# Designs tried in a protein design chat: VH-VL binders against q9h9l3. Part 257

Target 1, 176 residues: q9h9l3
Amino acid sequence: PRKMVAIDCEMVGTGPKGHVSSLARCSIVNYNGDVLYDEYILPPCHIVDYRTRWSGIRKQHMVNATPFKIARGQILKILTGKIVVGHAIHNDFKALQYFHPKSLTRDTSHIPPLNRKADCPENATMSLKHLTKKLLNRDIQVGKSGHSSVEDAQATMELYKLVEVEWEEHLARNPP
Key: E = the ipSAE of ESMFold2; O = the ipSAE of OpenDDE; V2 = 0.75 times the mean of E and O plus 0.25 times the DockQ between their complexes.

## First folded at step 13 (VH-VL)

Design D43 (framework fv_amlenetug; at its last look DockQ between E and O 0.88; V2 from the best seeds 0.00; counts 0 for: pae O 2.6 > 2)
Fold by ESMFold2, look of step 14:
Structure D43 (fold): chain C 176 residues (1-176), chain A 120 residues (1-120), chain B 108 residues (1-108)
Amino acid sequence: as target 1 above (176 residues)
Amino acid sequence: EVQLLESGGGLVQTGGSLRLSCAASGFTFSNYAMTWVRQAPGKGLEWVSGISYSGEYTDYADSVKGRFTISRDNSQNTLYLQMNSLRAEDTAVYYCAKVRYYGSGSFDYWGQGTLVTVSS
Amino acid sequence: EIVLTQSPGTLSLSPGERATLSCRASQSVRDNYLAWYQQKPGQAPRLLIYGASNRATGIPDRFSGSGSGTDFTLTISRLEPEDFAVYYCQQYYSSPLTFGQGTKVEIK
């Protein structure tokens, strides 16, 4: 009966040598893939490494970006009370400085039935790019411009739908 | 009620300088990125420059880069545009605008504009 | 730089008619970072649409946006007398931020 959303984030490097991952973009889609949120976010700390090849984040994106504190408030209002789907989603929650209830969290990087459909080892951690190509016949994260968190969130929701009935039943019988 | 009030426009000769101000009220100015957009008389809109909420990040249109400087004073709730080496093509109404949260990079509140006329 | 080309330059219509305004980008505007503004004579622009299809606060539902990539459309389903104005599209995908040249919607 709970509403479901998918989330994806892009991070930049802050802190010493740019090793800390800080939130610089967040996208949230609903069950149908409609965009509920998509904003560039300005971390409160100085950006040392934009990580542009993977993140797609450039200095220009920070000029109009939503401050982290405000963006976090907007994002958490959307996530509260919902089943949240993501890929390696613990990284997204860490960047948001947020804990979502485990019982309402779905991580497409750790769903054995999904790996089985892709003819991959059931307990292996598979990339989002690989799973979407294999199971949806779709190329994401194409080119040298970095990832799109909208594209990635949409792909994550579609992947979850492939195993949703089976996995929701599994979780109901085996609460996390 | 969000209000943005530009001032400092006027008539200036080619090569001259002007400083535009935008007084902000009705919102927490220091939380918002701000922008200057101009419109030559009878013409369309042209983005000029933007500045992040803290002032740390700025960007400029190529036509003004090196001549114009955007800045802000968050303690005075004021946005500025320092305009040097003015040219005839800089003649326009200059608007300050507030960046929208949900949909950042679009501008939800605009001032009334201030006219800058550059004459030879 | 992404150039936005609006068509038509002028759209002459009567109140009650449907207006369809086109904005074409020279490069893909990824993730639908496109906005629409209305400007009446002597006034500042007013934000109508952000994210290609989302109405800004207080904008009536007769205004709708659609499109993706390089082709975007603003539709006014039934023109009201107050809707006769100039309309601009704006991309915020990449620097420099750019506007289209405008479409004037006028009474025929």
Scores: ipSAE 0.671, ipTM 0.869, lowest interface PAE 1.5, mean pLDDT 92
Fold by OpenDDE, look of step 14:
Structure D43 (fold): chain C 176 residues (1-176), chain A 120 residues (1-120), chain B 108 residues (1-108)
Amino acid sequence: as target 1 above (176 residues)
Amino acid sequence: EVQLLESGGGLVQTGGSLRLSCAASGFTFSNYAMTWVRQAPGKGLEWVSGISYSGEYTDYADSVKGRFTISRDNSQNTLYLQMNSLRAEDTAVYYCAKVRYYGSGSFDYWGQGTLVTVSS
Amino acid sequence: EIVLTQSPGTLSLSPGERATLSCRASQSVRDNYLAWYQQKPGQAPRLLIYGASNRATGIPDRFSGSGSGTDFTLTISRLEPEDFAVYYCQQYYSSPLTFGQGTKVEIK
């Protein structure tokens, strides 16, 4: 069996009017929720919008941040060959300028059995916060400090574990 | 082997200026954030300032904001701290320290420090 | 700023004993952005623990860190003669970066 990790990234706005989403933090946890990677990351372009309300990123976090190219290399080394779990994970991969094989990707925002378990429409896109509250009775993304990518990655892994057996069997019968 | 060597410390009068330098070797200097931490005689550690790998981002403790300026020359593998309007309470050993990649904000290597004494 | 309060101020122990040092934060240190340092007289600080529980390179197994939120602990399972020093905790979750006031581990 392949090793499994969960990833969550925070992005800031760069480019004209800050509409480009650039990686500013990345957290990776293993199956048990242990942190394998957690770094603030400095985008190659000037930050126009920190999006602090959601990202939790502030200017002072960029002082000790890891350059994007270096961080990307570190992250890809961790992800290579593993099953990667995330929520709306296409955004994370886009920010990383890296796309993991679809057969090794698990997106908790697109798992119908997970939504069903949470009494949500199977084909709806539910937030990580909502699913975590309904299924884990846990509050995440609270307070004034913004999101924690570590907390979100851990929650994502825990959610996936609830439907892992069923979903993996489904995927085995229906390869993407 | 990672080495950080501070210099520029000495005796200065109140209101005076001093420039500290930190020569780095044994690692790719331009890839890492750097920091200054000081320690008054017989006291604890106090963070002073930090600077990103490229120098684009800087941060300061409130106690030195507006008076101190952190900078770096990556071509020379050197970190600087320009200290203006010095006060008696600035008297301390000043350490140059390297920031880790993992767990950014912790300091994995330190210099031996340079003593700054501010007298009236 | 996040104020870190260490306790006790001084810990008097004998070689071979277990040392437990506390670091309490005035507010939550999220994501366990907490480090521990050792400083001996006349020397620069040395990093022991980062991320609350990760041992730095070259640090002996007898040193361990634990905790989350506002309460963190450094444990030395069995004190060696060279472990008698001052220990500082430091948070790097938010600016300004702050240190605890230190705990002195001295020989009884």
Scores: ipSAE 0.157, ipTM 0.751, lowest interface PAE 2.6, mean pLDDT 93
Fold by ESMFold2-Fast, scan of step 13:
Structure D43 (fold): chain C 176 residues (1-176), chain A 120 residues (1-120), chain B 108 residues (1-108)
Amino acid sequence: as target 1 above (176 residues)
Amino acid sequence: EVQLLESGGGLVQTGGSLRLSCAASGFTFSNYAMTWVRQAPGKGLEWVSGISYSGEYTDYADSVKGRFTISRDNSQNTLYLQMNSLRAEDTAVYYCAKVRYYGSGSFDYWGQGTLVTVSS
Amino acid sequence: EIVLTQSPGTLSLSPGERATLSCRASQSVRDNYLAWYQQKPGQAPRLLIYGASNRATGIPDRFSGSGSGTDFTLTISRLEPEDFAVYYCQQYYSSPLTFGQGTKVEIK
């Protein structure tokens, strides 16, 4: 069978007024939640807004960060040919400047059975924090120091595992 | 093979200045962050300073901030440490080291070190 | 800054014995950003473990790292003569980067 990983990225603001989201950290975990990749990444453009409250990224993290071009290559090598799970994962792929096949992509923000289990409208976009609390009885993204992309990737994998059998059967009957 | 060769160490008087160099070979220097770590005689390791692959971001231990300046010349594959206002407690072997990928912030290759002795 | 305290300061052991070295952090080292180094007299440090538990390239499997949060351990399952050295832990989670004071593993 095809290998599965979960990904979560942190972005900082670049460009005018810091409105462009640029990759600044990426975490990838395997099916069991073990970390396969976790690096700070230095964007090629000047950082104007660290968005620290959400990203957890500060100027000090850029000192030892991996260059974007190198990190992108490392990340894509891990993702290629695998089923990739994420939450609102289109934002991560956009930051990576990468297209992953839709047939191998699983977005926990767009899986109707998952929302149904959480007593949420099936077509609503629910936050990772909300779904994790409702379905795993776990608080993530706690405090004001920013998110841990490792914690987020691990939660995302665990959420997908709750609906994996049901959702994979749905996808087999309704190929993308 | 990866090699890092420090130079520029020696005896200097308190209040003096010294510039250390680290010549890198065997890897694409411009793609890696670099660091300086020192070790006083008979003592443990102390991180001194770090610099991003591009040279845009730098950081320093409080003990050297304002006195030391880390820099790099990617065209020459060379890392520098400009040391000003030297104190007796700056006496140490100074190592340059390469930041690794997969665990960035840990150091996978180190030079042999260069001894800096600061005396009055 | 995160202060790393290593214990014991000195371990006196014989070849073939197990060595267990402790590293305790004054604050949580999140995401397992902790490394271990070996230093022999007259030599530069050598990276053994990164990410708390991953062996660096070329490091024998008798070396293992474990722990999380504030408590980390380096274990050498069966000491070889070449393993008698000073060992340092290092955190790379928070600036400034810091090392422990070292544990000397010496022949009994």
Scores: ipSAE 0.810, ipTM 0.912, lowest interface PAE 0.6, mean pLDDT 93
ESMFold2 (binder alone), look of step 14: mean pLDDT 93; pTM 0.951

Design D44 (framework fv_amlenetug)
Fold by ESMFold2-Fast, scan of step 13:
Structure D44 (fold): chain C 176 residues (1-176), chain A 120 residues (1-120), chain B 108 residues (1-108)
Amino acid sequence: as target 1 above (176 residues)
Amino acid sequence: EVQLLESGGGLVQTGGSLRLSCAASGFTFSNYAMTWVRQAPGKGLEWVSGISYSGEYTDYADSVKGRFTISRDNSQNTLYLQMNSLRAEDTAVYYCAKVRYYASGSFDYWGQGTLVTVSS
Amino acid sequence: EIVLTQSPGTLSLSPGERATLSCRASQSVSDNYLAWYQQKPGQAPRLLIYGASTRATGIPDRFSGSGSGTDFTLTISRLEPEDFAVYYCQQRYSSPLTFGQGTKVEIK
């Protein structure tokens, strides 16, 4: 059992015209895909745009949502000291107002061998949906009701596992 | 210790109104979402309404939407349920409960309940 | 809405026996959002298990929860006299929050 987790966050729009991305849901899974954390999170600022088509967040989810400050503390306790896998993970860390060590961060949107396996340009930023369909033959983010961050975190971990041995060896020889 | 005490239940006529209160102590009330759950005599549990820690967000079961209003006063550590246009089907014990925030967001503490009887 | 169906409706058992209670969801529920409650006659419900498998504070280790997706189980390994009660599963994965109809564990 490795000290590795995968994370996916959903953001809503706050601030002027909803242009600021604020954390509204976070899902964390372990190496085997078991859920360690999955909570709706209430931003400290007024929500202007739920971005429901992508986030899956609606007003009703805010009722029992964990306040941001409390959720952030819970999430950071899970992430600290672990290898954290995500897709375009810098957006998740920004929403959490958190800086995770680069040496313990794995971003499946920036792993050249993963793109190569998917018949994509090695340095392109490919969507999680595309990589998951191509490499795992699984459709995620289907429909127009929003994404499941649990589904996305699970897919992200499975994608990383396809290149884990190769990529960890690369990182050991070429530390970030 | 956490304590939740409901009050305001009683006998009311069909079409009437009633306001329930829940007095909270033993935790920082203003940090937690709260809920009302009811149970008709001899029946199971039914979620009625919920409210965020600040009072900004509320939600209701379809059966009570438009008739019931949940609210809270964080300065008095009190949760309320205003019930209007009451029906015989609203007859139940009404429980106040605190939302748990970690690992499933269930209801970790419940009050003793207050009985609401709606008759014609 | 997500419908939770509990089975059996009634379990008639003796003290010392094992009780196994099932809860089936009409659609997949994150196990993070599945809880179990115990209710004794004339009392408020008491949280037993949250996150499908984690015991709440003060709950004896004879109570255990398991399952994921649509199928969840509450097990009482060795029934004590105080365990004869009604048990409810609950989800808060999707609004509205829903409870199962209950399983009554009664003395044989």
Scores: ipSAE 0.644, ipTM 0.824, lowest interface PAE 1.0, mean pLDDT 91

Design D45 (framework fv_amlenetug)
Fold by ESMFold2-Fast, scan of step 13:
Structure D45 (fold): chain C 176 residues (1-176), chain A 120 residues (1-120), chain B 108 residues (1-108)
Amino acid sequence: as target 1 above (176 residues)
Amino acid sequence: EVQLLESGGGLVQTGGSLRLSCAASGFTFSNYAMTWVRQAPGKGLEWVSGISYSGEYTDYADSVKGRFTISRDNSQNTLYLQMNSLRAEDTAVYYCAKVRYYGAGSFDYWGQGTLVTVSS
Amino acid sequence: EIVLTQSPGTLSLSPGERATLSCRASQSVSDNYLAWYQQKPGQAPRLLIYGASTRATGIPDRFSGSGSGTDFTLTISRLEPEDFAVYYCQQRYSSPLTFGQGTKVEIK
């Protein structure tokens, strides 16, 4: 049993023309893919663009949504001291206004061995959807009703497990 | 310590109106989403309406949409349900409940309920 | 609208016996979005389980929840006299929020 979790967040557009990405949902799963956290989150700023095609967020989700400050506290209690896996995870941490230690962060969009297994250039930033299809033979993020952050977090953990031994050895020899 | 107390129920004729109140104490009311759930005599629970902590976002069951309005006064720690165009099928005990934010959308504290009876 | 169907409608048991209550959803819901409530005659409902399997504060360990997708279960390992009540499942996966019709656990 390892202290490792995977996270995926959904963002909505706030600020001028909806160009600011604000946290509106967060899902966290454990090593086996069991859900530890999955809540809608109410941004402190007015939502200009729900980005529903990608986020799956609609106005009705905001009714019972956890206020950002409370959700942030809950999420940070789960993440603190654990190895956190994500895809382009810097976007999630930015939306959480949180700095997780680089030594405990694993970003599946920047793991050269994972790209190599998918027959992709080692230094390219590949989408979660592409890597999941190539390596797990599974389609995620299908349709136009938005992504499931639970599905994305689960896929991200499974992708990391494909390179976990090799990548942890690399990081032990080359600390970030 | 957390207490929710409903009031405003009673007998009303079809087509009439009632305003229910829920007085909250023992927690920071302005930080929590709130809901109304009803139960017809001898029947099960039916979700009626919800409201975000600020009052900006509301939602309603289809059976009450256009007739009921949920609102809140955070300065007085009070939740309201304005019920218009009442029908016999609206006869129920009305509960207010506090939303739990870990497991959001579940309701961790409930009031005792207030009975609304709609008759012709 | 997600419809929750509870079975059985009534469960007749004696104190000390195990109770197993079912809740089936008309479409798949995440286990994180299912809750269970207990209601005794003349009282408001009480939250028992949230997130399909997490006991609420103050709930005895004889109560447990399980399940995922469309099939969820509430188990009471050894019925106490105070456990004879009506039990409701609830989903918050999609609007509108919905409850099951209830399962009455009554004394045999």
Scores: ipSAE 0.671, ipTM 0.856, lowest interface PAE 1.0, mean pLDDT 91

Design D46 (framework fv_amlenetug)
Fold by ESMFold2-Fast, scan of step 13:
Structure D46 (fold): chain C 176 residues (1-176), chain A 120 residues (1-120), chain B 108 residues (1-108)
Amino acid sequence: as target 1 above (176 residues)
Amino acid sequence: EVQLLESGGGLVQTGGSLRLSCAASGFTFSTYAMTWVRQAPGKGLEWVSGISYSGEYTDYADSVKGRFTISRDNSQNTLYLQMNSLRAEDTAVYYCAKVRYYGSGSFDYWGQGTLVTVSS
Amino acid sequence: EIVLTQSPGTLSLSPGERATLSCRASQSVSDNYLAWYQQKPGQAPRLLIYGASTRATGIPDRFSGSGSGTDFTLTISRLEPEDFAVYYCQQRYSSPLTFGQGTKVEIK
């Protein structure tokens, strides 16, 4: 079978008024939830807003952080040829400045059977925190110290596993 | 072959100043974060300071904050540690080390060290 | 700051024996952020293990790392003469970066 990984990225604000989202941390886990990659990443542009409440990123994380170009190369070597699972994953790929084939992409924010299991409208975009609480009975993204991208990637993989058989069948019958 | 060569160590009096240098070769110095780690005679390793690849971000151990300044010159492939207001407890071998990016914060290559002795 | 406590302080063994070295953190450290170093007399430290369990390039397979949370272990399955040295654990999870006080592995 095709290898599968889950990804979650944290972004900080760069550019005018910190409105540009730049990659500052990336975590990748395998099918069993083991960490394959987890590094702080230094954006090429000056950080205006750390967005610490959500990102968990602070200035001291930048000292030994991997430069964006090097991190991107490392991450792409892991993602290439694999099924990549994420939540609102377009944002992660945009921050990575990367195109991943739609046929190998699984976005847990846009899987109708997953929303249905959570008693949510099938066409709504639900947060990772909400789906994880409803379907796995776990609280993630707790507190004010910011999110753990490892925790988020692990939760994302577990959510996908709940619908994997059904959704892979759907995709085989209805190729994107 | 990656090589790091420290220089500038020596004997100084308490309250004095000293500047250490670390000459790097065998890798693209300008793309890697660098660190200084010291070791007092017969003691363990103590992290002193770190600097990002561009020099924009720096950090220091509490024991040296306000007295030591880390800097780098990417055009010369050289890392520096400016040490001011030296104390007897700063006596140590000072190592320059390269940060590993797969495992950021671990140090994959080290120089041979330069001895700094601070006396009254 | 996260304090790393290594035990034992000194481990006296013979070549061919197994060495087990402990590193305990004062608060939880993700296993991805723990490293081990070897230092021989008169030499600079050498990276052995990063990410708690990943062997650095050129490190023999008799060295292995394990652990998570607050408890980490370095194991040398069969001591060779060149393995008698001081070993340090290091965390990079929280600033400032810290090292353990070291475990000396010496010939019995």
Scores: ipSAE 0.676, ipTM 0.848, lowest interface PAE 1.0, mean pLDDT 91

Design D47 (framework fv_amlenetug)
Fold by ESMFold2-Fast, scan of step 13:
Structure D47 (fold): chain C 176 residues (1-176), chain A 120 residues (1-120), chain B 108 residues (1-108)
Amino acid sequence: as target 1 above (176 residues)
Amino acid sequence: EVQLLESGGGLVQTGGSLRLSCAASGFTFSNHAMTWVRQAPGKGLEWVSGISYSGEYTDYADSVKGRFTISRDNSQNTLYLQMNSLRAEDTAVYYCAKVRYYGSGSFDYWGQGTLVTVSS
Amino acid sequence: EIVLTQSPGTLSLSPGERATLSCRASQSVSDNYLAWYQQKPGQAPRLLIYGASTRATGIPDRFSGSGSGTDFTLTISRLEPEDFAVYYCQQRYSSPLTFGQGTKVEIK
């Protein structure tokens, strides 16, 4: 298979009133959905808000978590030179303090054909949960105990595969 | 090479206290989470406590919560386990171990172990 | 807490035979969070496998790990005399960290 991976990150709140989003978990899967990376990550700044309802992260996960600088190096080694798929992926790259080439980036929140298949406006930004339910008939991010970044990364890869041929052809004709 | 050297074990009476130390060398101690794992004579491994690289985050097995305190001194490359209100069931070899980052949170290096015997 | 149950408790085998050790988790564990250790009498444990299937540095290729979800296996393809030891599985997916009770591989 091609060198393509999907990524999903969980963030916690740091800084004043917990308004800064800092990386606290990262999951990366390959084209077939196999896990290549899944680690809890300890931010360099004090965690003010775990955002547990969404992140699934609790204080106990920080004990053995990989320090941010080390995790970043590990993650970047996996991402470098590959096509990286994500949903609202700019948030993940911002949390990683990383620039990935636009030509190798695929954001399932900004693929018009994917929205069209879901009977949504082509220019709207739809949630991963909504697209996954509509197109894959699967419920993800269920309950109030937090999201699974592995589940989200797997769903994101499967969503991209629905439009991969069409979208890669579009990008070849319209390079970023 | 990575080396972990434990000390502080010995014989103590029920209700007593002991402080275990683990001296680390051969890696950047301040960058790694550390753990204590114990093993009762003839029994299996039991995780006791863990501490983040900075010392800010700690966790404990339910059997030792409120009695044991894990801490570290990054300037001296030393990990500690303060054990209070010791019980006969705490009798075990106590291992200091280094947390491996990337791949399952495994423990890649272990100390030689220090024996703690609690008697009534 | 996630309980890890190892089976069998004891494997009695001869050098040259294949050993297959099982570790079953009480709930699903991500592959990335399961490890295997070897312990010989009077010694500290030694990391064999991490991430369910990745060999640690210096571990011979006769050792392999597999499995996902709740069922994991450690295989020793051809037992050497030095492989007779106790083996433990371990998870870090959920706190508290837990180990299986161990499988003793002994000479028949």
Scores: ipSAE 0.670, ipTM 0.852, lowest interface PAE 1.0, mean pLDDT 91

